# VH-VL binders against Mitochondrial distribution and morphology protein 38 (MDM38), part 26

Target 1, 223 residues: Mitochondrial distribution and morphology protein 38 (MDM38), of Saccharomyces cerevisiae (q08179r182to404)
Amino acid sequence: KLIEIRKKTSEFLHETLEESNLITYNTIENAEKKQKFLNFFRKLYSAKEGKIMTFQHDEISAIAQMFKNDSVLDNLSRPQLAAMSKFMSLRPFGNDNMLRYQIRSKLKDIMNDDKTIDYEGVESLSQEELYQACVSRGMKAYGVSKEDLVDNLKVWLELRLRQKIPSVLMVLSSTFTFGGLPKENYSKAFSPLAEKKETKSKYDDLLDLYYDGILQVLSSIPD
Key: E = the ipSAE of ESMFold2; O = the ipSAE of OpenDDE; V2 = 0.75 times the mean of E and O plus 0.25 times the DockQ between their complexes.

## First folded at step 12 (VH-VL; framework fv_necitumumab)

Design X1 (from W0 with heavy chain D33S S105K, light chain R54L; at its last look DockQ between E and O 0.82; V2 from the best seeds 0.77)
Fold by ESMFold2, look of step 12:
Structure X1 (fold): chain C 223 residues (1-223), chain A 122 residues (1-122), chain B 107 residues (1-107)
Amino acid sequence: as target 1 above (223 residues)
Amino acid sequence: QVQLQESGPGLVKPSQTLSLTCTVSGGSISSGSYYWSWIRQPPGKGLEWIGYIYHRGSTDYNPSLKSRVTMSVDTSKNQFSLKVNSVTAADTAVYYCARDRITFKGYAFDYWGQGTLVTVSS
Amino acid sequence: EIVMTQSPATLSLSPGERATLSCRASQSVSDYLNWYQQKPGQAPRLLIYEASKLATGIPARFSGSGSGTDFTLTISSLEPEDFAVYYCQQRSSWPLTFGGGTKAEIK
C-alpha cells in the first residue's frame, strides 16, 4: 500500500516540479557562488538528445547546498505539498502553512535520527531498525536484504551529513530513486574516485543513483 | 547609459583612512545581476582587484587587503563606498569603481568609472 | 591565488600588422578569462569575455582563443587606435586577478 502511495505521489511531483521556481540565481549574494550556479545551469540546460552532459558529485553537491529548505517549501503549491506529505507517510491536513510545518517537523526528526545512527554506526542497527530507518527516508525496503539496506542508509548519511544536501532536496531526489528516473535523461552524475574502480560496488551505484535524482530535481527548475 | 563616477580626497596622509564613493547614474545599483567593485592601479603599474559589495551588503575582499578594507552601499543614493585604513605610500594609485555583470549572458566588468588618483603623502 | 602571466611585455608593431598577445594562468581557469584594453589616461574597457566572445561595440578584428591555462588575444590588422595596454583577467576563482599587461606600441 505504501509502495502504491509513493509511486502515485512521486509521479505527481515529477510532473509538476517544472511549475515551481525552487530558487532564482538573483538571490545569490556571493559572486563566486553566483558564477558557479550559472555555469552549472548553463551546462545542465545544454543537455539534450545527442549531447549528454556529465556532472561530478562534488559539482552537484555544491549547487544543492545553495538551496534552502524553507525557500523550496514556500514555492511548492498545495497539491505538491500534499503529495510530498503523502510520500513521507504524513497525513496532509489544513492549509499550506500546516503542510509545511508537518513536512518540516518530519525532516527535523529524520535529521536527529540520522545523527544518532551515524554516531552509533549503521552496523549497530538490527534488521528491523534498518527497515524502519530506510522506509522513513523514502527508500524501498520491503523484500530488500540487510546488506542492501545498510548500503542505502550509508548513502543517505553520506549525502545528508557529509555532503550536506538539504533535506527537501533529499526527499525530492528520493521520489526519483523510488519512482524511477525519466527515460529522457541527458544528464549523468559520476564520481572520479568510483570511475577508477574495476567494479563499482552497490554503494557506488546507489550514490550515483541519488546524485542522478538530485540532477533531475535541479533539471526541473525553469530556464 | 550607465555611468560610474568616483569621488573623494585626492591626497591622504600616511596611517589615515582613504575614503572613496562611487555614484551610479543611468541605472539602479539594486540589481541582482551586478556586483559593485573597486579596482586600483598604482602609477605605471597593473590592475589589482580590491573587492566587491552586493546591493544587499554582502562583500568579498582581496586577501591582500582584507584586514584594512571596508565597503558599504547606500541604495537610496545609488552609491557604494570604499575605505582603506592605515594607508602607506604603497596605496597610492588610481582607484576605479566598476560594475561586475554576472548573468546567464556572461561575466565581466562592463562599466568603469574614469578613475581618481589618490596620493598618500606628507 | 591564480597568477596571470602575459607576454610579451611590449609588442612593437606597425599599423596593419597582426598582433598576437599571450596570457597564461598558473592553474586552469577553464574559459573564465576576459581581456581589457586601456589607453593612456583612460579606464580599462572590456574587449573579450569568456575567452572568445566579443564585447558590445568591439570590432571584429579582435578575437580571443584558448581555454584552461593558455589564452591568446589576436588583432588581425592593427589600427592606430589599437596601440594601448592589454590586460587579461581570470574569474575562475576569487580573488579576481589580472595579468601584468602587454603594451602594444607603434614601431
Scores: ipSAE 0.685, ipTM 0.912, lowest interface PAE 0.9, mean pLDDT 87
Fold by OpenDDE, look of step 12:
Structure X1 (fold): chain C 223 residues (1-223), chain A 122 residues (1-122), chain B 107 residues (1-107)
Amino acid sequence: as target 1 above (223 residues)
Amino acid sequence: QVQLQESGPGLVKPSQTLSLTCTVSGGSISSGSYYWSWIRQPPGKGLEWIGYIYHRGSTDYNPSLKSRVTMSVDTSKNQFSLKVNSVTAADTAVYYCARDRITFKGYAFDYWGQGTLVTVSS
Amino acid sequence: EIVMTQSPATLSLSPGERATLSCRASQSVSDYLNWYQQKPGQAPRLLIYEASKLATGIPARFSGSGSGTDFTLTISSLEPEDFAVYYCQQRSSWPLTFGGGTKAEIK
C-alpha cells in the first residue's frame, strides 16, 4: 500500500512538474550564470527531443545550486504542494501558503538535522533514527536494510552539504529515485556521464541515481 | 523597434571622468532577458567590451577597466550610464551602448546605438 | 581572457565572388561565437549568432560554420554593400572578447 502510494504520488509529481514553472530564468542577474543556465536547459530540451545528451555531475550540481527552496516552492501548484507534503510525511492541510509554510518548516528542520548528522556521523544513528531520517527526506525506508539506509543518507549529505544542492530539489529528486517509476525511455536520454570508475560501489550507484533524479526534476521545467 | 542612443560630452580632459548615458526607446529596459552593455572602439581599432548592467543594478566589467568603470541604471528614465574615471588618451574611442540578449533563442548584441566619439585631450 | 584571432586582416575581392573569413579562439568557445558587420561610420550589426544561426533580416548569402576553436564566415556572392569590416566575438567566457576584424575591400 505504501509503495503504491509513493509510486502514484511520484507519478503525479512527475506529470504536474512539467506544467509548473519552478524557476524564472530571468531572475538570474549574472549574465554568465544565466547563459550557463540556459545552455544546460537547452541541452535538456535537446535530450527530450531524442538527442543523446550527457551530463556531468558537476554540471548538474552547478545548475541545481541556482535554485532556491523558496523560489521553487512559490512556483508549485496546490496539488504539487500537497503531493510533496505527503511524500515528506506531512499532513497537507490549509491553503497554499500554509502548505508552503509547512514544507519550508520541514525543510529547515531537515537542513539543521543534516548538519547534526554530518557532524556526529551517519553511523552513530540508530536504526529508528536512520529510518526517520530517510522517511523525512522522501527516501524509501520501509524494508530497506540498515546498511542501505546509511548509504542513502550519506549520499544525501554529500549532495546537500558538499554539492550544496537545495533540499527542495533533493526531496523532489527522491520522488523520482525512490518512487519506483519504471526507468522508461527518459533514462537513456539523460545518461549522467558516470565517472568511469572501474569499480562502481553501491554508493556510487546511489549517487548516480540521485543525479538522475535531479535531472528528471530539472527536465520537468517548461520552456 | 528598440533603439539605443548615446549621449554625453565629446571631449574630456585627462584625469577627468568620462560620463555617458544611453537612452533606450521602443522597449523597456526592465526586462530579464537583456544585459545593457557598453562597448568601445578606438579610432581605426577593434572592439572592446567594457561591461554590462542588469536592470536590477547588477554589473560586470572587463577586468582591464574594472577599477575605473562604473555603470548605473535608471529604469524610470529607461536609461543606463557609463562612467570611466581617470581617463587618458588611450580612452579616446567611439563608445557604443548595446543590448545583449541572453535567451533560449540565442546570445548576441542584437541592438546597438550609433555610437558617440569621446576624445580625451588637454 | 579568450583571444580571438581573425584572418586575413584584409580580403580583396570583386562583387560576385565568394568570401571566406576565419576566426580562431585561443581556447574552445563551443558554438558561442557571433559575427558582426561594421560599415564605415556605423555601429556593428549582428550577422550570425551561435556560430551558424542567421540573425533576423540578414541575407541568406551570409553563413557561419565551425565549433570549438575554428570558425568561418562565408559570403556566397559578395554584393557591393558587403564590403565592410567583419568581427567575430566569443561568448563562452567573460570578459567577452572580439577578434581584430577582417576588412573586406573591393579589388
Scores: ipSAE 0.829, ipTM 0.965, lowest interface PAE 0.5, mean pLDDT 90
ESMFold2 (binder alone), look of step 12: mean pLDDT 93; pTM 0.951

Design X2 (from W0 with light chain S92Y; at its last look DockQ between E and O 0.86; V2 from the best seeds 0.79)
Fold by ESMFold2, look of step 12:
Structure X2 (fold): chain C 223 residues (1-223), chain A 122 residues (1-122), chain B 107 residues (1-107)
Amino acid sequence: as target 1 above (223 residues)
Amino acid sequence: QVQLQESGPGLVKPSQTLSLTCTVSGGSISSGDYYWSWIRQPPGKGLEWIGYIYHRGSTDYNPSLKSRVTMSVDTSKNQFSLKVNSVTAADTAVYYCARDRITFSGYAFDYWGQGTLVTVSS
Amino acid sequence: EIVMTQSPATLSLSPGERATLSCRASQSVSDYLNWYQQKPGQAPRLLIYEASKRATGIPARFSGSGSGTDFTLTISSLEPEDFAVYYCQQRYSWPLTFGGGTKAEIK
């Protein structure tokens, strides 16, 4: 049931994100950051014209950090806010502001839980605790081994706590990774450190996947 | 078209504060596309970027001068200003104001004032 | 801070000759490199941005090339009004920095 709800809401969000500007570059007041933002999107829009472009993880993180949760939420329509709430297993009610409050409150709870899990260690969680942690964050958890749940949660903690990717972008990215990325894949993320390994771990593959999800959210922003 | 013009005292005594104003005409200072910069050139020498101010007040300064420099903007007068504290003879230069265009189409100082010579001497 | 080194310091040529001006960065600046022209008693004027793109109103005899650390401004056939000082400027990393200049003068 949960899987069906998430599948439906993620499809709705994917199809409607382009109608909502999540940020405009005119809100960036620092000149160096504005130039980096513009360079990134010039490259990304080139990929939309059918050219495959690659982006380093650090490059993606720097751009993602320029987004603010409230600004993103302010630019979502009520149907989009409701879909996001349902994806997060919340019961949507009230006007746009109440939906934004519900989402922010849930994200704050997850952030506090993230800090606790990171301090105690992901391996200290039981399989049921791991399952609930992954589900609450929008990850596919049904039918997934304990080892894979651990890797998924470690990737989330890396992105949220160490790379400081905004929580709202993390949830939007989860809608892409939950349902799988489009086969076309006009833009791809990579890590130079992981690329130098003879073999990549499952963790490295998941990290690439989540960065690809963040790229999909960023690429949905119109010109 | 857009014009920039520096104004202020041409002579400043050591240890005092150098104060300059740039007046923008033929265009608005309140655009998100532009950063309003100061650049100086000691006589017979090269150019040194001092810093910028954004129309909403955000600034960034060259680390070599940061402790002594402040900038301000007055959007109602279409002006931005530079102050350099505790000046010495090393601050003698022609001071330029310039518009830094940072847009999807490119990045450059596209308009400059004529420059004003500021001499620091007793 | 990225140091920009220009050579030669002075370039003595006659009208009609080809001028080649060099700019070297202490570390890669990708293509975030601009060129400015400054005539005596005047403010600098933008010539080239993004290493190779001519600014509006700049004659075709001016061309820029290079990327990374090594950049060149070429004036294919010098006109009398081209005898001036030329500055390169990087904007890859703040603070923004200029080269020391190349003075083009009549031989």
Scores: ipSAE 0.694, ipTM 0.913, lowest interface PAE 0.8, mean pLDDT 87
Fold by OpenDDE, look of step 12:
Structure X2 (fold): chain C 223 residues (1-223), chain A 122 residues (1-122), chain B 107 residues (1-107)
Amino acid sequence: as target 1 above (223 residues)
Amino acid sequence: QVQLQESGPGLVKPSQTLSLTCTVSGGSISSGDYYWSWIRQPPGKGLEWIGYIYHRGSTDYNPSLKSRVTMSVDTSKNQFSLKVNSVTAADTAVYYCARDRITFSGYAFDYWGQGTLVTVSS
Amino acid sequence: EIVMTQSPATLSLSPGERATLSCRASQSVSDYLNWYQQKPGQAPRLLIYEASKRATGIPARFSGSGSGTDFTLTISSLEPEDFAVYYCQQRYSWPLTFGGGTKAEIK
């Protein structure tokens, strides 16, 4: 039942994000950043049109860093906010502003927890703590081994703290990464150039998966 | 059609401040798609980008001039201005204001003023 | 800063001839290159943007090509009004920089 709910929620978000203006490029005041932003999205649109386009992780990270949690949340619809709340294991109630507040509050908590976890080390967490940490971040946690949870959380921390990807995008990305959507629905047009490291570790695979998810979120931003 | 017009003194003494204003007509300066730029051209020489100002006040200047250049914008008057401090003979040039378009459709200086000659002389 | 080098400095041609102007960047600028035309006593006018896109109102005889470090502006058949100075400009990185210009003059 939970897997089905996650899948449905993920599908819903995927369908509706295309209709939402997550960010107006007009919020970017620096010309160089704006041009980079526009170039990235031009490339994304070309990919949607069937052109094979490759995206590097650093490129994705650079664009993702231009987003702000508050700006993204302000541009989500009520159904999207509700879906996001559910994905974060929140109980959505109240008006749109209340939902945004709840999500924002939870994101702040997660951000603080990330710093603590990073300082103490992911390995210091109990299985229950790992479970809760993953669930709160929208990751699949049920039926997942402790080792996999550790790896997932490490990838999260890398992206959030080292790559400075906004938490709101990370959570939305998790809906694509862990939503149980068939791989077939991933537009093959978005090939994140995984650094062909000859021996991809499980960690590297997860990292790639997250970047793919981020790319999917970004690709859902309408023109 | 968008038009830009430079205005200011044509003569400035050494060590003084050069001040120019660009007036935009036929369109609003308050658009996120445009960066309002200054470009200069010394007599018989090429073009040098000075800097830009965004309608919200954000600026970027050429590093070669950064220490001496200040730009401002007045959205109510649909104007933006350039100041160059401590001018020398090397600052003698035709000064152009231009609109830098940064959109999905393309990136370019699509509209230019006619330019104004500023001569630095004692 | 990225240095833009134009060649030749002067191009002497007759009306009806094909003109080929070169612009080289000190490093890759991808396709973020513009071409401007400047006539005496006038402001520069945009001709080509993003290496190959013709600006509005620009005649079909003007075309741009190239990517990375090497770019070309071609005028298929020179008209009398085409004798001017042409500048390339990169906008890959700031500061924005222009080439030294190529003067197309009548032979």
Scores: ipSAE 0.830, ipTM 0.963, lowest interface PAE 0.5, mean pLDDT 90
ESMFold2 (binder alone), look of step 12: mean pLDDT 94; pTM 0.956

Design X3 (from W5 with light chain Y32W; at its last look DockQ between E and O 0.87; V2 from the best seeds 0.79)
Fold by OpenDDE, look of step 12:
Structure X3 (fold): chain C 223 residues (1-223), chain A 122 residues (1-122), chain B 107 residues (1-107)
Amino acid sequence: as target 1 above (223 residues)
Amino acid sequence: QVQLQESGPGLVKPSQTLSLTCTVSGGSISSGDYYWSWIRQPPGKGLEWIGYIYHRGSTDYNPSLKSRVTMSVDTSKNQFSLKVNSVTAADTAVYYCARDRITFSGYAFDYWGQGTLVTVSS
Amino acid sequence: EIVMTQSPATLSLSPGERATLSCRASQSVSDWLNWYQQKPGQAPRLLIYEASKLATGIPARFSGSGSGTDFTLTISSLEPEDFAVYYCQQRSSWPLTFGGGTKAEIK
């Protein structure tokens, strides 16, 4: 039942994000950043048109860093906010502003928790703590091994704290990564982000998957 | 059609401040798509980018001139300005204001002023 | 800063001839390269943007090609009004930089 709900929620978010103006490029004042931003999205649009385009992790991270939690949340529709709330295991209630507030509050909590976990080490967490940490971040946690939960959380911390990807994008990306959507729905138009590391670890695979999810979120932003 | 026009003194003494203003007509300066730029050209030489100002006041300057350059924007007058401090003979040039378009359609200086010659002389 | 080098410095040709102008970047600028034309006593005019895209109102005899570090502006058949100085400009990195220019002169 939970898997089905996550899948449906993920599908809903995927469909509706294309209709959302998550960021106005006009908020970017620096010319260099703006040009990079526009170039990135031009590339994304070309990919949507069927051109095979390759994206690097550093490129994705650079663009993702231009987004702000508040700006993204302000541009989500009520159904999207509700879906995101559910995905984060929140109880959606009230008006749009209340939903945004709840999500924002939860994101702040997660951000603080990330710092603590990073300081103490992911391995220091109990299984229950790991479970809750993953669930709160929109990750699949039910039926997942402790080892996998640790790896997932490590990837999260890498992206959030080292790559400085906004938490709102991370949560949204989790909907694509862990939403149980068939791999077939991944636009083959995005060349595998996989840095050709000769020996990919399970961690590296998860990292790639997350970047793919982030890319999907970004690709859903309309012109 | 968008037009740019430079205005200011054609003669400046050494060590003084060069001040120029660009007036934009036929379009609003208050657009997120454009960066209002200054470019100069010494007599018989190439083009040097000085810097830009965004309508919200954000600036970036050429590192070669950063310490001496200040730009400002007045959205109410549809103008932006350049100041260059402590000028020398090396600052003698035709100064152009230009619109730098940064959009999905492309990145370029698409509109230029006619330029104004500023001579630094004692 | 990225250094842009144009060659030749001067190009002497007759009307009707093909002109080929080169621009080289000290490092890769991808396709973020523009070409401008400047006539005596006038401001530069945009010809080509993003290496190969023709600017509005520019005749089709002008074309741009190249990527990375090497770029070419081609004028298929020179008209009398095409004798001017041409500048390339990179937009890959700030500060924005121009080439030294190529003067197309009548032979």
Scores: ipSAE 0.824, ipTM 0.960, lowest interface PAE 0.5, mean pLDDT 90
Fold by ESMFold2, look of step 12:
Structure X3 (fold): chain C 223 residues (1-223), chain A 122 residues (1-122), chain B 107 residues (1-107)
Amino acid sequence: as target 1 above (223 residues)
Amino acid sequence: QVQLQESGPGLVKPSQTLSLTCTVSGGSISSGDYYWSWIRQPPGKGLEWIGYIYHRGSTDYNPSLKSRVTMSVDTSKNQFSLKVNSVTAADTAVYYCARDRITFSGYAFDYWGQGTLVTVSS
Amino acid sequence: EIVMTQSPATLSLSPGERATLSCRASQSVSDWLNWYQQKPGQAPRLLIYEASKLATGIPARFSGSGSGTDFTLTISSLEPEDFAVYYCQQRSSWPLTFGGGTKAEIK
């Protein structure tokens, strides 16, 4: 079933993503952005050498915004494109360019739907509409309460529409967050820095989880 | 060994355009590692960053000068250039070109030209 | 824009003495602080990058320290060729800005 397909494709993507050059600093023409990019990855890679590192949400967002959907897709192998397509509930067809087209078309559809949902309000969706919206975006939806589905979708909209995280990174990060991350945030070598709050809502926990997913994707870039 | 050399007129009249060229030798201007910068120093005063140009043409300028500054690059001649429009006496300075190295191993202006004095006077 | 303030403006010392030069930023620049040396009639020369890293070919008597807003360049034992003007320069935020300089001169 869908859950098993997503687990298998997520595991494949996690193991192979390091072999793909999603971006290099030689494509960044603005000097300030290039330095910020290099600073971020020097910090991230130092965690692989045994240091504990934390990242602010806005710091993570700024780096993620430097990625381009087409560039990321161009650097994925055919097995990775096929796995990503299957994770997105697409039937892979044709050569690499057709797989990229399928993925881009699906992401465009989701983006248009995101704008509509944001305008009308997440709470205006029926239970079935909420379920389908979450499933199509790579979220766990079976056995999840309506309130949790609303929070999941609100986090997606925040990251995609307000923080402007590229669609392709959102899907890749969903593969890390789909069934939970391998380790807890406080024990990881790198993690997002949680906002200072006396009581954390489920929304806040989901935000931290998604930023951790984005960090996992970024950490897979070869050093 | 990389070397940078400024060239251009040493005297410019007020309201005219100051034009300088930096010639790079011993290395290629076409590299993702480097940003090609201009820095000026009025006589007896400190240093002011003017801006940079990347070998593919992207620029960024000091906001204090942005309205009057244009940079260009000619990769076939291994050169980059500075123009400052509508100059006044305040633009009198030694002008340096410099290589800004921005790589995983560090960030700095690692090579400078010898500098050229440009005087703005009627 | 980040303002870099250097002190003292002039440092009068004898060869063999220890020199301590201060640089302060108007806001945090983390470790993104470089030091340059400029001798009369010459272009600046890179000494220290990333607050504390010694540039290639620079003698070990030069060292940098500090982080955030307060930085120090130290010359452990002054040589005659070290009497020059020293500039700090931040690269945390654009536009890149330099301090006003500290002139090290023979007493």
Scores: ipSAE 0.702, ipTM 0.920, lowest interface PAE 0.7, mean pLDDT 86
ESMFold2 (binder alone), look of step 12: mean pLDDT 93; pTM 0.949

